# Designs tried in a protein design chat: VHH binders against tRNA(Ile)-lysidine synthase (tilS). Part 47

Target 1, 344 residues: tRNA(Ile)-lysidine synthase (tilS), of Thermosynechococcus vestitus (q8dih2)
Amino acid sequence: MWGIHHARLHTTLKTQQWLPLGSRILIALSGGQDSVCLTRLLLDLQPHWQWSLVAVHCDHRWRADSTANANFVQQLAQKWHLPCEVVSAPDLPKTEAAARSWRYQVFESVAKALDCTHVVTAHTQSDRAESLLLHLLRGTSPDGLATLLPSRSLGAIQLVRPLLGMTRAQTAAFCQAYGLPIWQDETNHNLEYRRNRLRLELIPYLQQHFNPNVEEALAQTAELLASDRAYFEAEVERLAPTVLREHPPALDRLRLREFPLALQRRLIQCFLRQHLKRGLNFRVIEAVRALMTTGNGSQTASLPGGQHLRVCGRWIELVRPMPPPPAPVPPDPGERSPPPSPLY
Below, E stands for the ipSAE of ESMFold2; O stands for the ipSAE of OpenDDE; V2 stands for 0.75 times the mean of E and O plus 0.25 times the DockQ between their complexes.

## First folded at step 21 (VHH; framework vhh_h_nbbcii10_fgla)

Design DD5 (from V12 with Y108W E109T; at its last look DockQ between E and O 0.71; V2 from the best seeds 0.00; counts 0 for: pae E 3.5 > 2, framework grips)
Fold by OpenDDE, look of step 21:
Structure DD5 (fold): chain B 344 residues (1-344), chain A 126 residues (1-126)
Amino acid sequence: as target 1 above (344 residues)
Amino acid sequence: QVQLVESGGGLVQPGGSLRLSCAASGFTFSTSGSYALGWFRQAPGQGLEAVAAISSSGGSTYYADSVKGRFTISRDNSKNTLYLQMNSLRAEDTAVYYCAAKYGSLDWTPWYYDYWGQGTLVTVSS
């Protein structure tokens, strides 16, 4: 039975074309509320879009009930006539970051193996808000606040988040309304996890005392920031060739001066990312910016890798540590001319 | 961005009347445009159903059989607002009512609509 959420999702998909007609789509199905909601919605829309749908479940093996969760997902998939792959994690660090990384690797791998062009995850508007808050609280750039893009590349695959327009409350209501079984993850109540604290304490507090629509508001902010990010990225891409020299690596400081501060920073960042593997931070960027107006010969402090930037006329050049001078070739012990044979 | 915002929902007794409004932003109602506006509703435990639709010109209106003669869809271009006058309300009319817009011609299928409001709840109860 098609409801408003079906219609909204359909409209969104139609407008954005995130999941083209006839696409083979891999669904990340955790068994949780959001993923179940997404799966059901996509299945319901499937006849219209002619998708080939397959599910993947990532078993992190962190929880005692992980096997049961996997079984639950398999049963659900079977019930829905949805092919489902279950992938169990190797021995992973018990960090959210590691788990996330692994999951995405799995998604990419499985998608490739199954000839899926798209992977869908059930990130919600609530997740977007949470992520934004988390990033904000830890301190981040504006780009860092552009959390959970509706679509991004995952290698050769497109990752799509179709539920970013739905709140967790809406997905809950959906599941309830349609009598969908949901796997309850006990860890979701563990306040040791910052995300759970946001979900269970902070966001409700904000909803109650500041803005009942805080999730939506934050998600919208994230969206706007994403748009801005995209713009800047495009501009950087456009402008980079005009400011960045590759051989030898350098920045045109005169041209850089003509750009807005935001672009200066981003272009510098772009340059540095090409040459620095690690250690790129605000201070480094500002150090480089300072070189735009300094005299010839001015240079930054040593950057990671022993590199530094130096002003050479119009250019801010990347100076690589000179290879240690070749060890002085020990003077070829001159052929000691054999002492002249005594003329006897 | 096109936005549709419904209002006017509430509790009403059987036989009563209610007028829903849908304020549209992001596009302008024009008779020269090619679009359709519609009201849909979703009752608890039921699917989305078309209630009424009106063409961009206003020359064509359609009604679900269940509401025909009781409901009237109209629009005010000057206010960029769509209306649904609901008369002789029945318990079975209880639903969340959604305003929707689409490009092109009228359609009864919600799938073809391009924009949706958040909905307004209409409860018909004694």
Scores: ipSAE 0.469, ipTM 0.834, lowest interface PAE 1.0, mean pLDDT 91
Fold by ESMFold2, look of step 21:
Structure DD5 (fold): chain B 344 residues (1-344), chain A 126 residues (1-126)
Amino acid sequence: as target 1 above (344 residues)
Amino acid sequence: QVQLVESGGGLVQPGGSLRLSCAASGFTFSTSGSYALGWFRQAPGQGLEAVAAISSSGGSTYYADSVKGRFTISRDNSKNTLYLQMNSLRAEDTAVYYCAAKYGSLDWTPWYYDYWGQGTLVTVSS
């Protein structure tokens, strides 16, 4: 049954080419309404796109209902003739962020094993609105508010979120209208989690008292910020080879002076992300930017990891700490010096 | 922003009439050879069904067999608006009706349409 949401998604995919013809796609299938909706939509569109589809189910811990959930997902996938891999976490995640990070590692690992080029998740317009609010309440940069991009790199594969044009209410209605079975997870209603409080208390309050279309409004703001971010990321990619030197790592400070402030900061950020494991923040970016106009031999303070940057002529060079010496190998007890050669 | 907005839906008795309108913004229907237009509907538990379509010039039309002789598609280029006149309505006509546009020639296949309205509900019951 090809309906309005199939038509809209098909049009979006034609225009954006997030999931090109013939792609090998890994579907994140939790069994919840959004993931079931996504999976059904992609299966229905598959004949027009010639995709290879396979699902992956992640269970964050072994518990009484985890077997039932995995069985539910596998039975659904079998009914739909969809190959499905199930992966269980070795340890219980300590935080929601740790659980999310583990899932994304699984996606990349499974996609590599099955030669998938894309992974899709069922994040909705509602999720995008929620994420924007969570980040806004923490106070983040405009790039930090450009949450849940429709498409981005995840290691060697492309992560795509095809449902950003649908609200959670629409995915629920889709599942109900098409009689799709879904797995209900009681933790989705636990108000001790901040995201659940946003979803169940704040957003309904905003809808009733401020803007009935607040989810769409917030998601549109995130999309506009994402478009701005994408423009700057494309400019940085184009300009980086003319400004950044790989061997040894350095920035061309004379070249940097030619760009507007926003590009200077983003080019410096790009360089630092390639070469620092931690400690990248606005203060560090500005310290490096200050070196554009200082004398030869000027340098930053030591950064986390013992690194710093210093001016060497036209270049701002990364100076790394010397690697530690190898640990001494303890002598083997009982090992003897070789005997002298036999007498000849 | 390109936008199609339907209006004119509502509750009507069997045998009654209703006229749906679809207003376009962000582009013009009427540029020569540019857009074919269509009305599609989705009833509860059903897929999307083509109801009627009209060529870019207005010279050719398509109607589903179930509505032929009862429904009339038309376009008013001066108002940038598409219409569906629905006469002799039946309970089976109950659905959400969507306005859609595609570049090029007349078609009634939904996957060729690139612009879709929000939908307007038509309920036909006693």
Scores: ipSAE 0.368, ipTM 0.800, lowest interface PAE 3.5, mean pLDDT 86
ESMFold2 (binder alone), look of step 21: mean pLDDT 82; pTM 0.838

Design DD6 (from V12 with Y108W; at its last look DockQ between E and O 0.76; V2 from the best seeds 0.00; counts 0 for: pae E 2.6 > 2, framework grips)
Fold by ESMFold2, look of step 21:
Structure DD6 (fold): chain B 344 residues (1-344), chain A 126 residues (1-126)
Amino acid sequence: as target 1 above (344 residues)
Amino acid sequence: QVQLVESGGGLVQPGGSLRLSCAASGFTFSTSGSYALGWFRQAPGQGLEAVAAISSSGGSTYYADSVKGRFTISRDNSKNTLYLQMNSLRAEDTAVYYCAAKYGSLDWEPWYYDYWGQGTLVTVSS
């Protein structure tokens, strides 16, 4: 019944208060091993925390067996005396991004309907390590490596990931040791998908030849980057009103010079995100930063969308092109993503 | 941060002895004896079982009935370590043993403990 993973999660929750005493919690229950492990742990901890627990299953309707999956989840929830809401997807694009966006909208709407203050997903330490590696291989900023936060806002509710201290191997062992039924997703073994290749080939290779604890090491790196990101986000929020001008859009380059390089870059990034629809990258940020010390009238090259930035005295001003052209011809469909994993 | 590290586990024959140790870092047992300490174990397919616990001063102890007379818990606050001397070992003692700590008085329920080690495996077989 109450094992070491209950004790460790209980301790973490006492320390971090991610799921305060008496919370009304919506559990994302896909039927996979991680979500079943999470649900069992929370049910076993419930008497000590006085939580109100309810599950939600998001049925994407993308696979022939999706109805069987939903039935499996409903039967499991009934066996556990856990109220369970099943929500079926509309016809949405079969991409990871679309599925995740829809699921998070479902979480918000169901949580509001049931007065839940928190939603929990079963993302593991292994997921965090995998996400860090995928983002690193794609090339991203340090903020992009700060993936899968333990707790973050999702609209008016908090999204919490209580299993970030457990590996996928540990959730599997937990389910096996407690005889928990799980739903196997056949796509988890398809090596055509990059995340599956990383999980089944790269991570084991790193564990065998470099560091047997590599998942923990990578997840710790993600956490350290997350705390740095949080610090800088708070500083940028505090400083932006004194540096950024909205109408017309501009940066105060004299004020900007007063800050360390890291803050200069982040304030410029903040400005550009507010005013550019695409094309923001490190090279653009540095081109704008170079204008802090150039002569009046200096400017960047044209940015995607036809905009550029130009020095006008104290200000680095955003210069927009002529009125937008007629609506473009719709673009071709992009590269397909793998089917999303069940809720995590 | 606080860390507890167990050592001394291994394979032993029935009737044999082992001594488990638990070293703490990130806090000290010797700080006025403010922490109660315990040993818990988990056998395959079972939950955590309290094996032994010791008060912050070392003056009070708890032992599970299954180990009483065979196991001795002790602490050395100057070395920041907790010990479990395990004598007359039986097959039923096979488990992963965990060191745990809590502020205040000793207890035998795992949910009152705030710090947990990674565990050390004890296997009792021929």
Scores: ipSAE 0.500, ipTM 0.852, lowest interface PAE 2.6, mean pLDDT 87
Fold by OpenDDE, look of step 21:
Structure DD6 (fold): chain B 344 residues (1-344), chain A 126 residues (1-126)
Amino acid sequence: as target 1 above (344 residues)
Amino acid sequence: QVQLVESGGGLVQPGGSLRLSCAASGFTFSTSGSYALGWFRQAPGQGLEAVAAISSSGGSTYYADSVKGRFTISRDNSKNTLYLQMNSLRAEDTAVYYCAAKYGSLDWEPWYYDYWGQGTLVTVSS
C-alpha cells in the first residue's frame, strides 16, 4: 500500500538520484525499526525503480540475543522474498566505533561480492540530530557537525541513507501502520551509551523545553553544514594545486595569504594530511598559518614524525628529519703491507 | 526549495464544509508554466489516493469519483495558493490531506508528483 512516506521517499529519490533505476542495492537490515521501515519502503518502491534488492545483517555477537535477532531478520527477509546475507563478527572490541567500522567493512565487502553498486542504511533524521549533538558536545569543527551525509562513497560502493528525511517517530508510526515486525534491541535502553542518553533524556528534554522540532532543526543544520563542507572541499580541491607544491613538498605562503581564513586552514590541513599520518590538530594548523607572515627561516615546532615546516622565501617547506648521516665508514683498514719477507 | 504548506484541516460534522489551502513557495503559479497541482489524501490504514488535481493553466481538472460534485480544486495565482473546497463531507473523507506539485502534465498517480506538503488532517465525525 502506497502511502505518504512512499511518495516522499520516491520523490526524494527521483530528485537526488541516489538509487538509480535498475541498480542492485544492498540493504543493511538490523531488524530494528528504522531498517525494517527502510526495507519495506524500498520493497514497495521496487516495482517502480526496478531495483535488485538484497539485505545484509551484521551480527556483532556481542549480545545474548544476537542469534535470535539474526534469525528474526532472516525470517523477515524470507517472508518478503528478499535475499539476505548474515555476517557474524569476529572477536571485535565491544565498542560502538569498532562495531560501526566492522559493519561498514561488511557492507562494502558484501556489496562487492554481490555486485551491488549501492548500500543503503536506515539512518534517520533523528540519528542525524543525535550525531550532530554528540559531535557538538565533544567539540568539533564545523565539518564535524556535518554528520550523516545522505550519500557518500564506501570504496567503490555508494552508501545512501534514504531515511534522513524521516524521524524515528515517523518510522515507528510507519511500522505500526503497516504492521511490520520489529526487533527490539534491549541495549537501546542502556543509558551507559551516550547515544541512548541523547535519545531517551536529552532530546526529549529539548523537545519539551526548547523546541519540539529540535530533531528536524538539528538535522537541517547538519544538512546546511554538509553543503558548506562540500563547497569548501571542492574549493580546496580546486585551489590545492595552486598553492601546494609536491616536489619538494611546500605551501605557497604568498598565495595562501590571499585566501580567506577558512580556506587557508583547509588548504594547510590538506597539505598536512598528505604528509602527516597523525597529530593534525588546530594548533598545528595555526602554527603553519603563523609561518605565512614570519621571516625567512622561521619554522614550526617538531611535528609528529619528526617533521617540521620552515619558511624558505615564498614557500613553507616541509622539512623531513635528515637520516642520520651514514655512520662514518670505518676507514678501510689499509692493506697492511705484508711484513717484509725476512731476507732470508 | 519548493515548499507546500497545507492548512484548513480540522473537525467537521457530516454534511459540513471545509476549505483546505496549500501555500506554495519556491515556485510561482503561472498559467504559462508547465506543472500540475493536486490534493491527495491518506486515511488511516489506507493508501495515498488522489483527490483532485489541476493543470498549470487551470484548463484541466481531475477529481476522484468519490469526491466528484462535492469537492472543488482551485488556485489563486496571486497568492500562490491551491485550494480544495470540500462540501457535503462524509465520514469516509476523514484523512490527512496532502498538497502535491509536479512538473509537466496532470497525473493521477502519486509517484509522479515531485513535491509534497506535510499534510492537514480532516476529520469528519459526528
Scores: ipSAE 0.766, ipTM 0.934, lowest interface PAE 0.6, mean pLDDT 92
ESMFold2 (binder alone), look of step 21: mean pLDDT 82; pTM 0.842

Design DD7 (from Z2 with T113E; at its last look DockQ between E and O 0.82; V2 from the best seeds 0.00; counts 0 for: pae E 2.6 > 2, framework grips)
Fold by OpenDDE, look of step 21:
Structure DD7 (fold): chain B 344 residues (1-344), chain A 130 residues (1-130)
Amino acid sequence: as target 1 above (344 residues)
Amino acid sequence: QVQLVESGGGLVQPGGSLRLSCAASGFTFSTSGSYALGWFRQAPGQGLEAVAAISSSGGSTYYADSVKGRFTISRDNSKNTLYLQMNSLRAEDTAVYYCAAKYGSLDYTEGWEPWYYDYWGQGTLVTVSS
């Protein structure tokens, strides 16, 4: 039965072309409310879009009921004639970050194995708001607030979040309206998890006392920030060749000075990311920026890897630690002159 | 961004009348434009049903059989607003009513199918009850 949420999703997909006609799509199906909602919506839209749909369930094996959850998902998938792969986690650290990382790896690998070009996750507007808020509270760059993009690359596949326009309340209502079975994760009520605390305490408080539409407001903010990020990324891509030298690696400090501060930072960041694997932070960026106006020979402190940046005329050059001098070639063991034949 | 905002819903008795409005923003109503506007409704536990549609010129209108003779779709270009005049309301008319817009001309086939529409409002609830 085609409802308003079907129509809205369809129009969104039509407009954005996130999931092209005839695409093979991997659905991340947890069994939870949002993933069930997404799955049902996509199945209902499938005749129109001619997608090939397959589901993947990631069993983290953290919970005692994880097997039951997997079974639930399998049964649901079977009921819906949806092929479903269940992947169980190896021994993972019991952190959200580790779990997330693993899931995305699974998505990529399974998608590849099944020739899926797209993976869809059931992140909602509520999730976007929560993520933004979490990032804000911990402190982040503007880019860090651009949480949960509607679409992003995941290796060779495209990750899409079709439900970013729906709230958790809407997905709940959808599931209820259509009588969809939902797996209830008991951990969702555990306040030890910051996300749960946001969901269960902070967001409701904000809704009640500040803005009843706070989720939407935050999600919209995330969207706007995403667009800004995209703009800057494009600008950096455009401008990078004009200020970055590859051989030897250097920044044109004269050209860099002509750019707005935001672009300076981003271009410096871009440069450093090419050469530094770790340790890029605001302090380092500012140290590099400071070199834009310093005299010749000025240099940064040692960067990770023993590298530093040095001013050489118009250029801020990356100086790599000189390889240790080649070990002195051991003297060719001189031809031991054969011991003089004993004159016997 | 195109936005459609419905209003005018509420509780009405059987046989009563109600006028829904849909204020459109992000695009301008024009007789020279290529678009169509429509009303859809979704009753509890039911699917989205087309109610009425109107062409950009206003020259063509379509009505569901269930509402024909009772409902009138119209628009005011000066106000950029779509209307649905609902007369002789029945209990079965109880639903959330959605305003929708589509690119392109209104044709009989596409006018009735929600998947051809490109923009949707948030909806307004109409309850017909004694």
Scores: ipSAE 0.782, ipTM 0.939, lowest interface PAE 0.6, mean pLDDT 92
Fold by ESMFold2, look of step 21:
Structure DD7 (fold): chain B 344 residues (1-344), chain A 130 residues (1-130)
Amino acid sequence: as target 1 above (344 residues)
Amino acid sequence: QVQLVESGGGLVQPGGSLRLSCAASGFTFSTSGSYALGWFRQAPGQGLEAVAAISSSGGSTYYADSVKGRFTISRDNSKNTLYLQMNSLRAEDTAVYYCAAKYGSLDYTEGWEPWYYDYWGQGTLVTVSS
């Protein structure tokens, strides 16, 4: 029953503990080759991990065949004695981004209703490479290129991607070798979709002319960037109580001077995310960082929301919008125009 | 990181011989209290089958009945390498062969089940046909 992919996944799960012993796991089952591969792998590993497994199928209703797809998934789950929830979109999502957002809301709500602690999706190494390229073409920071983390929080549950060590070719071969039925989606070859053009045209071109292992190379870059991001997030969490003051909000600029540039920027970013609703960008971070070496009373320009930061001794303090002055009270005739009192 | 790399596979006639090697990096084999090692194989459309296993010291070896007397497992801890000498090869020996490593002691039950092993190689294809 176990093949090499079972053994490798089992080893990865023992080492990383993404899906601990006895977990209650919600499986995102679309019926496509990757999700069918994932589901079969977890069912075969289940006796060794004592997992409780439940599937969820999100019916987007975008295609005329979406009911047939849901029926296919339900029949497969029934054959595998796998409880399966089907959730239909209340209306047609307008974009792929809206469909993705809806799916993740479904994962959270179904997991809560069934007391699942984890949700798993069938994102592969190939998906990670594709996502890195899409983000790169859009233009993003190094943290934005750290796509498709193996494990991350999704509300109160953990979202886990156990197949990031397998390519799409490997999941296809797995399904073929085990005779697994899969739902073939006609839109996978529609070149009107940008991701499909990347998958069907750009990546093969790169494989042929630049690097036959380009999917692995890109996924490795995403993983390296993810580990760097995780390191800095952990360091910021550890250092923040010694640099950031909550009441009143401020940064200790003498402490900031002790750190390398990368940590200075990330600590400032952490502070600003806690206190600004919007308008955080690289220029704002650098404007605040410049205050580390300026004179007392120096300040940034006004930030969105009317706030700014100002040097007060060792602190860079967040200054809230000035309240509007009170309306002048009309003077009585005998007290008109009293002199203003100085503020001391 | 720990890595196991197999070599020595290929096409061979029935009755022929091959020697598979598995080189380790990122950890070292030991003569005692370190890693037990094994060879598994997977034929097309089938699951993993345990072929042979060897204790960390090399003092105990175990073989599947189907290969006993024909295959010999050995290890060279100074070269950080595991070997499988395969003689009198048959068509049913056709498979991808994987080396695997497990920390600690080895008994027969643990040597035969893939879930006890912690590291797996890339695989090397052995084809036996005339």
Scores: ipSAE 0.472, ipTM 0.841, lowest interface PAE 2.6, mean pLDDT 86
ESMFold2 (binder alone), look of step 21: mean pLDDT 81; pTM 0.833

Design DD8 (from Z2 with T113V; at its last look DockQ between E and O 0.83; V2 from the best seeds 0.00; counts 0 for: pae E 3.1 > 2, framework grips)
Fold by OpenDDE, look of step 21:
Structure DD8 (fold): chain B 344 residues (1-344), chain A 130 residues (1-130)
Amino acid sequence: as target 1 above (344 residues)
Amino acid sequence: QVQLVESGGGLVQPGGSLRLSCAASGFTFSTSGSYALGWFRQAPGQGLEAVAAISSSGGSTYYADSVKGRFTISRDNSKNTLYLQMNSLRAEDTAVYYCAAKYGSLDYTEGWVPWYYDYWGQGTLVTVSS
C-alpha cells in the first residue's frame, strides 16, 4: 500500500535522479528499523522505477546475536523475494570506524560483483543530525560538518542515502504502520557509544529544552554546508590549474593572494594533498599561507616525509629531500695482476 | 524551495464541515502556469488516496467518487493558497490530508496518481468522530 512516505521518496528520487530508472541497486540491509524501512519503500517503488534490487547484509560478528541477525535479514529478504548476500567480517577492530570502513568496502565489492551501479544506505535525517553534532563536538572544519551527503561516489559506484529526508521517528512509524519486522540491536542502548548517547540523551534533551525540531534543523544545516562545500570544491577544481604548478610542484603565491582566505586555504590544501600523504592540518596550511607574504628563501618547517615549502620568487616550491648521494661506486677492483708465476 | 503547508485539520462531528488550507511557497499560483494542485489523504492503515485536484487555471477540477458533491477544491491565487472545503463529513473521511503540487497540466490520469506529484505538504489530521 502506497503511502505518504512512498510519495515523498518517489518525489525526491524523481527530482534528484539518484536512482535512475532500471538501475541495479544494492541495498544495505542491516535488519534494523531504518534499513527495513528503506528496503520496503524501494520494493514498493520498484514496479515504477523498474529497479533491480539486491540486498547485502554485513555481519560484523561483534555481537553474540550477529548470526541471528543475519538469519533474520535473510528470512526477510526471502519473504520479500529480494536476493540477499550476507558478508561476514574478518577479525576487525571493534571500532565504529573500522566497521564502517569495512562495510563500505563490502558494499563496493558486492556491488561490483553483482553489477550494481548504486548502493543505498538507510541513513536518516536523524543520523545526519547526530553526525553533525558528533563532528561539531569534536571540532571540525565546515566541510566536516557537511555530513552524510545524499549521494557520493564509492569507487565506480554511486552511494545514495534516500532516507535523509526522513526521521528515525518516521521510519519507526512506517515500520509499525506496515507491520514490518525489525531487528532490535541491543547495542543501540549502550551509552558507551557516543552516538547512542546523542540519540538517547542529548538529542532528546535538545528537543525538549531548545528546539523540538532540532534534528531537522541540524540536518538542514548539514545540507547547506554540503552545498557550500560543493561550491568550494568546484571553485578549487576550477582555480587549481591557475595556481598550482605540477613540474616542479609549486604554488603561485601572487595569485593565491588574490583569492579569499577560504580559497587560499583550500587551494593550499589541494596542493598539499597531492604531495603529502599524511599530516595535513590547519597549522601546515597556515604555515604555507604565511609564505605568501614572506621574503624569498623563506621556508616552512619540515613536513611529513621530509619535505618543506620554500619561497622562490613568485612561487612557493615544494622541496623534496635530496636523494642520498649515490653510494660511491666501489672502485673497480683493479685487474688483479696475475700472481707472478712461481719461478720454479 | 517549494513548500506546502496544510492547516485547518481537526476534530469534527459527522455531518460537520471543515475547510483545509494549503499555503504554498516557492512558487506562485498563476492561471498561466503549468501546474496542478491536489489533495490526498491517508487513513490509518490505508494507502494514499487522491481526494481532489485542480488545474493551474482552475478550469478543471477532479474529485474522488467518495467525496464528490461533498468536497470542493479551490484556490486563491492572491494568497497562494489551496483550499479543500469539506462538507457532510463522514467517519470514513478521517485521515491525514496532504496538499500536493505537480508540474505540468492537470491530466485526468496523472491527477489521481501520487507518483506524478512533485511536492507534498506535511499533512493535517482530520478526525471525524462522534
Scores: ipSAE 0.716, ipTM 0.918, lowest interface PAE 0.7, mean pLDDT 91
Fold by ESMFold2, look of step 21:
Structure DD8 (fold): chain B 344 residues (1-344), chain A 130 residues (1-130)
Amino acid sequence: as target 1 above (344 residues)
Amino acid sequence: QVQLVESGGGLVQPGGSLRLSCAASGFTFSTSGSYALGWFRQAPGQGLEAVAAISSSGGSTYYADSVKGRFTISRDNSKNTLYLQMNSLRAEDTAVYYCAAKYGSLDYTEGWVPWYYDYWGQGTLVTVSS
């Protein structure tokens, strides 16, 4: 039965084409209210879009109740005639980064096995607002504030977040109005997690005392920054072959001067990401940018790994450290000696 | 950004009247294009129900059987506003009312079906209770 959230999502999907007609879609179904809401909406829209839908549940096994959660999801999928794949985690470091990385690997692997072209997650407008605040408090660049893109590549598939137009309160109300069972995770109320403190303490305070629509306002800011980021990423991709040299690695500093400051920084960043393992930050980008106007032989300080950048004519060239000299071979009358140490 | 904002909802006794308004921003009903307009409602536990629709010119109007003779849809393109006059209200009219807009012409089948509409309002609650 179609309600207002079906109508709004349908309109968004017509306009944005995030989930084209006939797509094979993998739904990330955790059993929580947002993922249950997403799944129900897509099932109800399915006849109009001719989608093939399949769910995946990532069983993290971090808690004693993880089997009950997986059973809940499987029973729900069976009731809805929705094929569902359950994937259990190996032993992982118990960090959010490890869990997120594993989940995205599962999405790629399962999508490949089932020939899905898209994966959807139930991230909401509320999640986007929270992520922007977390990144802002950390002090990051505008690109770092462009959180939770509505659609992005994930290997050979597209990751789509169809619920960025709904708040967590709205997904809760949807589930209640349609009598949908949900899995309640008690860790959602644990204030030791910074995101939970934002959700339970800071955002309500901001709503009460500053802006009752603060979640929408913050999510709109993230979207504006995301569109700016997408523009610059496309420009860098187009321009990089004309400015960056791979062999040997270098930047064309004369051509780089032709571009506005924002593009200079982004082209340098693109180059450094390709060639440095660590140590990329704003100060390094600015040090390299300063070489655009210096004399031949000017260079940066040493970077992690012993590398630095040096002006060589029109080029700013990446210079790697000289390898250490080989160990002296002990005197031996020729061919009776064993070979030198293989490590030196 | 395109936005539709409803107003005029509230509590009313059976037999009473209300007039709903829907103001558009970020586009105009006539100068930015030809928009057909509609009112939908959603009662608790129910789906969207089409209530009334009006063509871009205002020359054609359509009503659900449940509201014929009691409700009147109208539009004022110069004020960029859609209206719904609701008379002789009944308990079953209790719902959140949404205005909606679609680009292009209105026929009975397209104007009546939610998935043909391109823009949706935030909703206004109408409660009819003794």
Scores: ipSAE 0.408, ipTM 0.812, lowest interface PAE 3.1, mean pLDDT 86
ESMFold2 (binder alone), look of step 21: mean pLDDT 80; pTM 0.825

